# Ledger of designs, part 7: VHH binders against A disintegrin and metalloproteinase with thrombospondin motifs 9 (ADAMTS9)

Target 1, 201 residues: A disintegrin and metalloproteinase with thrombospondin motifs 9 (ADAMTS9), of Homo sapiens (Human) (q9p2n4r1735to1935)
Amino acid sequence: LPQNCKEVKRLKGASEDGEYFLMIRGKLLKIFCAGMHSDHPKEYVTLVHGDSENFSEVYGHRLHNPTECPYNGSRRDDCQCRKDYTAAGFSSFQKIRIDLTSMQIITTDLQFARTSEGHPVPFATAGDCYSAAKCPQGRFSINLYGTGLSLTESARWISQGNYAVSDIKKSPDGTRVVGKCGGYCGKCTPSSGTGLEVRVL

## First folded at step 25 (VHH)

Design y4 (from s4 with T106S)
Fold by ESMFold2, fold request of step 26:
Structure y4 (fold): chain B 201 residues (1-201), chain A 120 residues (1-120)
Amino acid sequence: as target 1 above (201 residues)
Amino acid sequence: QVQLQESGGGLVQPGGSLRLSCAASGFTFSSYSMYWVRQAPEKGLEWVSTITGSGGSTYYKDSVKGRFTVSRDNAKNTLYLQMNSLKPEDAAQYYCAKEPYWGDHSEFIRGQGTQVTVSS
């Protein structure tokens, strides 16, 4: 079986974008091949749980009183706040790009993402500029269940920015991660040293 | 690079008035919301008021509403706090502060402060 989308082209004569089964690290994995009409097709994983479970947010509201964390950190539509953080955005994902040589998710490829508000936000990223009281409001969600992949134990997030804080929860099987991240202003992103490495289940 | 300098504090009797000023430099003043915050001895930093960059919206801590007025002069890069009907609980070191944006290199940016003392 082919080991990447280029081999699908070469060995099977295929020229259509679509789902193909590839042999990856000795195991069968379903990969969406994009750009098959070109010399450099790209490999994507289709997210079974889609946009509702796979999203990245930089939250756009800022408190009038930046010294507090109201509502015990809960988000409310009726906050004493303004929606004026210019770096804000919300992106959701149907597919994510994977580098099959390194087995890392390429978080900045947004070809199969939808940005419904503001700036595009890379996969596995969240942030805000809500308050100086370490009151994170930005959220991301990762759900790889059903893809045949899980995150390895090496995946780590870093917090960046002033007053930056993150609360990141990973499932034991590595298929689910949720994060609540922010600062004044702050964000969390996967560490460049570890990246978002996955393994075939 | 950002510089904030507060002035106008002093000693005043209960019921009196003071006008604080904050001279700003090192950033595009009109592009940022500004805050007044205060700190009494052995207390944390307390928010007093916020004004948007244009000056179009102002917000106040409940205990100072109707007594304090925040304003700005964007041509002079100056923030003001008019403090009327002062009470003993208003005594504190007052600071002006700049709203941050992504990429700011410093913690919560404020000046050295100006002391307000309310004695009878």
Scores: ipSAE 0.439, ipTM 0.804, lowest interface PAE 2.7, mean pLDDT 91
Fold by OpenDDE, fold request of step 26:
Structure y4 (fold): chain B 201 residues (1-201), chain A 120 residues (1-120)
Amino acid sequence: as target 1 above (201 residues)
Amino acid sequence: QVQLQESGGGLVQPGGSLRLSCAASGFTFSSYSMYWVRQAPEKGLEWVSTITGSGGSTYYKDSVKGRFTVSRDNAKNTLYLQMNSLKPEDAAQYYCAKEPYWGDHSEFIRGQGTQVTVSS
């Protein structure tokens, strides 16, 4: 069985983009091969839960009073705030790119992402400029359930920016991650500059 | 290289007035919202007022509404805080600050502050 999309081309004579079964680390996984007409097809993983549970957000509201965290840190659209943080955005993901050699999710690949608001936001990334009082509002969600993949223990996040705070929760099996990140201004991103490490379940 | 320098503080009697100034340099002044904060002795830093880059919108702490007016002269790169009807509880070190924006990664930047004292 092929181990990557290029091998799919070689072994099956396939030239169409689509879902293929690949042997990845000894297990059969369904991988979406994109760019099969080219010499450099890319591998993507279709997310079963799609947009609803796979998204990244940079929150666009900023408190008038940046020294406080009102409402016990809960998000409210009717807050005493402005919606003028132009770096804000919301992206959801149907597929994510995976480098099968390094077993990394390429979080910056947005080929199968939909940006419904503002600027595109990379996978597994969130941020805001809401407050300097440890009041994160940006969100990201990852759900790899059904893909045959899970995040490894090395998959971690770093906080970047001023007064940056992150609250990130990963499921024990590594298939689910939710994060709340922000600062003044702050964000959270995968700690690895090369992506987010995954393993085959 | 962002620099902020507050001035105009002093000693006043209750009911008096002061006009604070904040000279800004090292950034495109009109592109950023600015705000005032103050810190009284043994108290934490508290927000006083914010003004947007264009000066089109202003926001105030409830306790200073109707008494304080924030303004700016973008041609002079200067932020102002007109303080009228001053109360003893307004006594504090006043700081001007630049709102951050992702990309400049400027820390909470404020000047050295200017002292406002309201005599009892």
Scores: ipSAE 0.841, ipTM 0.942, lowest interface PAE 0.5, mean pLDDT 94
Fold by OpenDDE, look of step 25:
Structure y4 (fold): chain B 201 residues (1-201), chain A 120 residues (1-120)
Amino acid sequence: as target 1 above (201 residues)
Amino acid sequence: QVQLQESGGGLVQPGGSLRLSCAASGFTFSSYSMYWVRQAPEKGLEWVSTITGSGGSTYYKDSVKGRFTVSRDNAKNTLYLQMNSLKPEDAAQYYCAKEPYWGDHSEFIRGQGTQVTVSS
């Protein structure tokens, strides 16, 4: 059985992009092979829950008073804030890139991402310039349920920026992660040291 | 490097007026919103006012509305705070600050401040 999309080409003579079953770490997983017409096809994992539960956001509102966290940190569109932060964005994901050698998600691959607002935001990333008062508003969501994959325990996030804060919750099985990140300006991203490593369930 | 220098503070009687200035350098002044904050002894940093880059919009702390006016001269890279009808509660070290923007890699930058004292 093929272990990557290149082997699919070799063994099956396949040249079309699509879903294929690959043997990954001893288990058969469904992988989307992109670029099958080329010599360097890429592997993607189709997210069962798609855009609704797989997204990354840089929140675009900034408080007039950067020293406060109003409404107990709850997001409100009618806040005493400006909505003109042009660096903000919202990206959702139907598929994510996976490096099968390292078993890491390539968060910066946006081939099958949809940016509905502003600028593209990498997978598993969130941030804002909302406030300097520990009041994160940026969000990200990961749902790997049904893919046969889960995040490993080594998967960690780092906070970057001024007054950066993050609240990240991971399910016990590693298939679900939600994060709230922000600062003045701040973000959270997967640690480059560990990467966003996944395991086969 | 971003630099901010406040001036114009002093001693005034209640009901008096002061005009603070903030000289800015090291960035495109007109591209950034600026704000004033103050810190009284044994109190935390308190937001006073914000003005957008173009000067088209201004925002104030409720307690200073109608008394304070923020303005800017983008040609001179200078931020102002006109303070009228000053109260003892307005006494503080006043700082100007640059609003951060994604990618600027700038820290929460404010000047050394200027002291405002209100006493009879």
Scores: ipSAE 0.773, ipTM 0.921, lowest interface PAE 0.6, mean pLDDT 94
Fold by ESMFold2, look of step 25:
Structure y4 (fold): chain B 201 residues (1-201), chain A 120 residues (1-120)
Amino acid sequence: as target 1 above (201 residues)
Amino acid sequence: QVQLQESGGGLVQPGGSLRLSCAASGFTFSSYSMYWVRQAPEKGLEWVSTITGSGGSTYYKDSVKGRFTVSRDNAKNTLYLQMNSLKPEDAAQYYCAKEPYWGDHSEFIRGQGTQVTVSS
């Protein structure tokens, strides 16, 4: 059985984008092959729970009083704030790219992302510029359930930026991660040292 | 280099007035909201006022509304705080601050501030 999308082309004579079963680390995994008309097709995993449970946000509101964390840290539509952070954006994901050699999610590949507001935001990334008082408002969500993949225990996030803070929660089985991230201004992203490594279940 | 320099503080009697200035350089002043904050002994940093880049909107801490007026002159790169009906509780070191953007590594408080003292 093929071990990547290039082998699907070579061994099966396929030239259509679509879902194929590949042998990955000794197990079958359903992989979406994109760019099959080229010499460099790309491997993607279709997210069973889709856009509603897989998204990345840089929050666009900033407090009038940047020295506080009001509302006990909760988000309110009627906050004393302005929607003027120009780096803000919201992206949701139907599929994510995977590098099958390294078993890493390629968070910056947005081919199957939908950006509904502002700038594109990479997978597993969140941020804001809301408050200097450690009051993160940006959110990301990862749900790999049903894909045959889970994140390994080595996956780590780092906070970047001034006054940056993150709150990352991972499920024990590695299929679900949620994060709240921000600063003044700040983001969280997977560590370049660990990346977003996955394994086949 | 972003530079902010506060001036105009001094000693006044209760009920008096002062006008603070903040000279700004090293960035496009009109593109950013600006803040006034203050710090009294044994107290944390306290927000006083915010003004948007254009000057179109202003916001105030409740205890200074009606007494303080924030303004800016974008042609002169200068932020102002007109303080009227000063009370002893307004005594503090006053600082101006710039709204950050992504990649801004600056401290929120950048200058030495300017002292406002209200006493009999």
Scores: ipSAE 0.582, ipTM 0.857, lowest interface PAE 1.8, mean pLDDT 92
Fold by OpenDDE, fold request of step 26:
Structure y4 (fold): chain B 201 residues (1-201), chain A 120 residues (1-120)
Amino acid sequence: as target 1 above (201 residues)
Amino acid sequence: QVQLQESGGGLVQPGGSLRLSCAASGFTFSSYSMYWVRQAPEKGLEWVSTITGSGGSTYYKDSVKGRFTVSRDNAKNTLYLQMNSLKPEDAAQYYCAKEPYWGDHSEFIRGQGTQVTVSS
């Protein structure tokens, strides 16, 4: 059985992009092979819950008073704030790239991402410039349920920027992660800088 | 390098007026919202007012509304704060600050400040 998309080409003579079953770390997983007409096809994982639960956001609102965290940190559209943070954006994901050699999600690959607002935001990334008072508003969500993959314990995040704060929660099985990140201005990104390590369930 | 320099502070009686200025350099002044903060002795830093880059929108702390007016001259790279009907509780060191944007590794950038004293 093929272990990557290149092997699919070699063994099956396939040249079309699509879903293939690959043997990954002893288990058969469904992988989307992109660029099968080329000599360097890439592997992607189709997310079962797609856009609804796989997204990254840089929040676009900024408080008039950057020294406060009103409403106990809750997001409100009627806040005493401006909606003019130009670095803001919202991206959702139907597929994510996986490096099968390193077993990492390549979070910066946006080939199958949809940016509905502002600038594209990498997978597993969030931020804002909302307040300097530990009041994060940027959000990201990861749901790997049904893919056969989960994040490892080594999958961590770092906070970057001024007054940056992060609240990140990972499920015990590693299939679900939600995060709130922000600062003045601040963001959270995967700690490795290259991606998020995953394992086969 | 971003530089901000406040001036115009002084001693006034209650009910008096002062006009603060903030000279800015080291960045495209008109592209950034600016704001005033103040710090009284033994008190924390508090926000006073914000003005957008173009000067089209202004915002104020409730306690200074109707008394303070923020403005800017983008041609002169200068921020202003007109303070009327001053009260003893307005006495503080006043600072101007530049709103940050992503990539501006600038900490809370403010000048050295200018002292406002209100006393009979």
Scores: ipSAE 0.821, ipTM 0.935, lowest interface PAE 0.5, mean pLDDT 94

Design y4 (from s4 with T106S)
Fold by ESMFold2, fold request of step 26:
Structure y4 (fold): chain B 201 residues (1-201), chain A 120 residues (1-120)
Amino acid sequence: as target 1 above (201 residues)
Amino acid sequence: QVQLQESGGGLVQPGGSLRLSCAASGFTFSSYSMYWVRQAPEKGLEWVSTITGSGGSTYYKDSVKGRFTVSRDNAKNTLYLQMNSLKPEDAAQYYCAKEPYWGDHSEFIRGQGTQVTVSS
């Protein structure tokens, strides 16, 4: 059984992009193979819960009064704020790239992401420039349920920036992570850099 | 280097007026929103007012609205706060502050401040 998309090409004679079953760490996983007409196909995992539960946001509004955290930290359309943070963006993900040698999600590969607002935002990241009072508005969500993969126990996030703050909640089985991240200005990113380590369930 | 210098503070009676100034240098002043913030002894930093880079929009804390007026002169790189009908609760060290550059994780930059004291 093939263990990567290059082997699918060699062993099965396949030449089309699509879903294939690969043997990974002793388990059979469904992997989307992209670039199969080339010498360097790439492996992606199709997210069962899709765009609605897999997204990354840099929130674009900034408070007129940056020294407070109004509404008990809740987001309001009628806030006393302005939409002028030029780094803002929202990306959602149908598939994510995986490096099967290192067992890492490559957070910066956006080939199967949709950026519906502003700048592209890497998987598993969020931020804002909303408030200096530890009032994070940027959100990310990860849902790997049904993919056969989970995040390892060592997956952690770092906060970067002035007044940076994050609130990261990871499920015990490592299939769900939600984050609230921000600052004045601030973001959160995986501590492992652009790779996010996973294991086969 | 970005520099901000506040002035115009002093001692005033309740109901009196003061005009604070903030001289700015080391950046393109007209490109940034500017803030007035204040700090009373043993208290946290309190936002007072914001003005956009062009001066087209102004914003105020509710307790000072109608008494304080923020303005700027972009030709002179100077921010102002006209404070009328001063109350003892307005006594504080006042700072002007520059908003962070977009996409920059640097500090919220402010000057050394100017003291406003309100007593009878």
Scores: ipSAE 0.006, ipTM 0.285, lowest interface PAE 11.7, mean pLDDT 86

Design y6 (from s4 with Y59W)
Fold by OpenDDE, fold request of step 26:
Structure y6 (fold): chain B 201 residues (1-201), chain A 120 residues (1-120)
Amino acid sequence: as target 1 above (201 residues)
Amino acid sequence: QVQLQESGGGLVQPGGSLRLSCAASGFTFSSYSMYWVRQAPEKGLEWVSTITGSGGSTWYKDSVKGRFTVSRDNAKNTLYLQMNSLKPEDAAQYYCAKEPYWGDHTEFIRGQGTQVTVSS
């Protein structure tokens, strides 16, 4: 069985993008091969839950008073805030790129991401410029359930920016992660510069 | 190399007026909203007022509405805070601050501040 999309081309004579079963770390996984017409196809993992549970957001509201965290930190559209933060964005993901050599999700690959608002936001990334009072509003969600993959323990996040605060929760099995991140301005990103490490379940 | 320098503070009697200035340098002044914040003794930093880069919009702390006016002269890279009808509770170290923006992850930059004292 092929171990990557390039091998799919070699073994199957395939040239069309699509889902293929690959042997990855001893298990058969369904991988989407993109760019099969080229000499350098890329591997993607189709997210079963897609956009609904796989998204990244840079929140676009900014408090008039950046020294407070009103509403007990709860997001409110009727907040005393500005709603013109142009750096904001919302991206959802149908597929995510995986480097099968390093077994990392390439979070910056947005080929199969949909940006419904503002600027594209990388996978597993969130942020805002809401407040300097530890009041994070940016969100990200990861759901790898059904993909055969899970995040490893090494998959961590760092907070970046001014007064950055992050609240990130990972499921015990590593298939689900939700995060709330923000600052003035602040964000959370994978701690690894190369992406998020995953393992085969 | 953002630099902010506040001035204009002093001692005034209740009901008096002061006009604070903030000289800004090291960034495109007109591109950023500016803040006034203050810190009274044994109190935390509190927001006073915000003005957008163009000066088109302003916001105020409720307790200073109608008494304080924030303005700016972008040609002079200067932020102002006109404080009228000063009250003892307005006494504080006043700071001007530059609004941060995505990609400009600078600290909440403020100057050294200028002291406002209100006493009879």
Scores: ipSAE 0.593, ipTM 0.854, lowest interface PAE 0.8, mean pLDDT 94
Fold by ESMFold2, fold request of step 26:
Structure y6 (fold): chain B 201 residues (1-201), chain A 120 residues (1-120)
Amino acid sequence: as target 1 above (201 residues)
Amino acid sequence: QVQLQESGGGLVQPGGSLRLSCAASGFTFSSYSMYWVRQAPEKGLEWVSTITGSGGSTWYKDSVKGRFTVSRDNAKNTLYLQMNSLKPEDAAQYYCAKEPYWGDHTEFIRGQGTQVTVSS
């Protein structure tokens, strides 16, 4: 079985974008091959749970009172706040790009993302500019269940920005991660040292 | 370099008035919401008021609503706080603050503040 999308072209004579089974680290993995008419096809993983469970948010509301963290950090539609953070955005993902040589998710590839509000936001990224009280509101969600992949233990996040804070929770099996990130202003993003490393289950 | 300089504090009797000023430089003043905050001895920072960059919207802490008015003159890069009907609980060091943007490394409190004292 092919080990990347370029081998799918060569070994099977395939010319169409679509789902193919590849042999990755001795195991079978379903990979969406994009750009198969070109010399440089790209490998993507289709997210079984889709964009409702795979999204990245830079939250756009800012408190009138920047010194508080109201509602014990819970988000409310009726907050005393205004929607004026110009860096805000919301992206959701149907597929994510994977580098099969390093086994890392390429979080900045947005080819199969939909940005429904504001600026595009990379996979596994969240942030805000909500208050100076370290009250993170930005959210990201990762759900790899059913893809055949999980995050390795080396997958790490860093907080960036002023007053930056993150609360990131990983499932034991590495298939689910949720994050709550922000600052005044701040964000969390995967560490540059590992990107977002995955393994085949 | 963002710079904020507060002035206009002083000693006033209960029921009196003061007008605070905040001179701003080092950024496009009209592009950012601004805050007044205050700090009494051995207390944390307390939010007083917010005004949008255009000056089109304002918000106040409940205890000062109706007594304090925030305003700005974008041609002069100056933020104001008109304080009427002052009470002993309004005595504090007052600071202005700029709402940040992504990549802003500015400390929230940048000036020395201006002292408001309310004494019989």
Scores: ipSAE 0.701, ipTM 0.901, lowest interface PAE 1.1, mean pLDDT 91
Fold by OpenDDE, look of step 25:
Structure y6 (fold): chain B 201 residues (1-201), chain A 120 residues (1-120)
Amino acid sequence: as target 1 above (201 residues)
Amino acid sequence: QVQLQESGGGLVQPGGSLRLSCAASGFTFSSYSMYWVRQAPEKGLEWVSTITGSGGSTWYKDSVKGRFTVSRDNAKNTLYLQMNSLKPEDAAQYYCAKEPYWGDHTEFIRGQGTQVTVSS
């Protein structure tokens, strides 16, 4: 059985993009092969829950008073704030790129991402310039359930920026991660040192 | 390098007035909202006012509304705070600050501050 999309081409003579079953770490997984007409096809994992539970957001509102966290940190569109942070954006994901050699998600690949607002936001990333008072509003969500993959224990996030804070929760099985990140300005991203590593369930 | 320099503080009696200035450099002044914040002894940093880059919109702490007026002269790269009807509770070190933007890689920067004392 093929172990990557290039082998699918070689063994099956396939040239069409689509879902294929690959042998990954001893198990058969369904992988979407993109660029099968080329010599360098890429592997993607189709997310079962798609856009609804796989998204990244840089929140665009900024408080007039940057020293406060109003409403106990709850997001409100009618806040004493402005929506003028031009770097803000919202991206959702139907598929994510995976490097099968390193078993890492390539978070910056947006081939099958939809940016519904503002600028594209990488997978598993969130941020804002909302407040300097530990009041994160940016969100990200990861749901790998049904893909046969889960995040490893080594998957970690780093906070970057001024007064950056993050609240990240991972399910015990590693298939679900949600995070709130922000600052003045701040964000959270997967650690470049460890990457966003996944394992086969 | 972003630089902010506050001035205009001093000693006034209750009911008196002061005009603070903040000289800005190291960034495109008119492109950024600016704040005034203050810190009284034994108290935390307190927001006073915000003004947009163009000066078209302003916001104030409730306790200073009607008494304080924030303004700016973008041609002079200067931020102002007109403080009227000063009260003892307004006494603090006053700072101006630049609104951060991620792409600028700036810190929450404020100047050295200027002292406002209100006493009879």
Scores: ipSAE 0.708, ipTM 0.899, lowest interface PAE 0.6, mean pLDDT 94
Fold by OpenDDE, fold request of step 26:
Structure y6 (fold): chain B 201 residues (1-201), chain A 120 residues (1-120)
Amino acid sequence: as target 1 above (201 residues)
Amino acid sequence: QVQLQESGGGLVQPGGSLRLSCAASGFTFSSYSMYWVRQAPEKGLEWVSTITGSGGSTWYKDSVKGRFTVSRDNAKNTLYLQMNSLKPEDAAQYYCAKEPYWGDHTEFIRGQGTQVTVSS
């Protein structure tokens, strides 16, 4: 059985992009092979829950008073704030790129990402410029359930920026992660500059 | 390098007026919202007022509304705070600050401040 998309080409003579079953670390997983007409096809994982639970957001509102955290940190459309943070954006993901050699999700690959607002935001990334009072508003969500993959314990996030704060929660099985990140201005990104490490369940 | 320099502070009696100035350099002044903050002894930093880059919109702390007016001269790269009907509780070190933007700076940027004292 093929272990990567290149092997699919070699063994099956396949040249079309699509879903293939690959043997990854002893288990058969469904992988989307992109660029099968080229000499360097790439592997992607189709997310079962799609856009609804796989997204990254840089929040676009900024408080008039950056020294406070009103409403106990909850979002309100009627906030005393401006909606003019131009770095804001919202991206959702149907597929994510995986490096099968390193077993890492390449979070910066946006080939199958949809940006519905503002600027593209990498996978597993969130931020804002809302307040300097530990009031994060940017959100990200990861749901790997049904893919056969989960995040390892080494998958961590770092906070970057001025007054940056993060609240990140990972499920015990590593298939779900939700994060709230922000600052003045601040964000959270995977700690490894290369992506998020995953394992086969 | 972003630089901000406040001036215009001093000693005034209750009910008096002061006009603070903030000279800005090292960035495109008109592209950024600016704001004033103040810090009284043994108190935390508190927000006073914000003005957008164009000067088209302004916001104020409730306790200074009707008394303080923020303005700017983009041709002179200068921010102003007109303070009327000053009260003892307005006494503080006043700072001007540049509104942050991602990638612009990694710390809170403000000047050395100017001291406002209100006493009879």
Scores: ipSAE 0.591, ipTM 0.854, lowest interface PAE 0.8, mean pLDDT 94
Fold by ESMFold2, look of step 25:
Structure y6 (fold): chain B 201 residues (1-201), chain A 120 residues (1-120)
Amino acid sequence: as target 1 above (201 residues)
Amino acid sequence: QVQLQESGGGLVQPGGSLRLSCAASGFTFSSYSMYWVRQAPEKGLEWVSTITGSGGSTWYKDSVKGRFTVSRDNAKNTLYLQMNSLKPEDAAQYYCAKEPYWGDHTEFIRGQGTQVTVSS
């Protein structure tokens, strides 16, 4: 019956963080409730495929020659490049926050993310400062399979930066998205006009 | 606002030398790597060299190694390219470029460039 984590507290007397079943848009959804000792608990979705298939990267290498795209865009450890892009980072996600009122993923909530390198990177974003020659190296991956959610058809990415390009591949059912993004310190992010809207399967 | 102004080009004979300068303003010059690039008539842009912000490391395209030297004077906010043993294939419009950081929305080429002509 509860439709959010605050109702779980009120209706069941629960005070511990954990997984609860909520009624969302008429369907049952498993939600992790965090901050249950407070007045403002937050709703998260635990990602079944976890860190290995849910990550965001700003790639840290910059080419000596920024006018080329070597190896047809393939990444190599022995590139003629420097690992000195200070805005770089890699974050992977065990859970993502969802706003149940708007059915939007809150990409900037990193409470259940692990940043293993550099700066935290929001969910569903990627970038690099590698090349000006349409050679994106930054990667993100989304796998919602098994969560009961999929992205709606409205989800769209934008490229930010004069030389930024993106290569975004979405599965037909909206549970898998992979992206390669970047270009001379550009990145891709979900469009502010569409956000990352999800629906309950 | 980032401003780059190239100078020092001219007409030289094969085997001659030129020293190009790039005056920089509108940013903390020593914090950024810099590039030299060039463009010959009806050809694409070619990378020539890269130098780190401190000047501690440099890289060159193969065809200019040993003949060209990139350097910088961070006290004067000036980038240099010493070009020795010039060949007809070095003739081009030369530009300097600033390596960007996140949020830079600048064009790669900002100045007028400086013409290098090598007469056979």
Scores: ipSAE 0.524, ipTM 0.835, lowest interface PAE 2.1, mean pLDDT 90

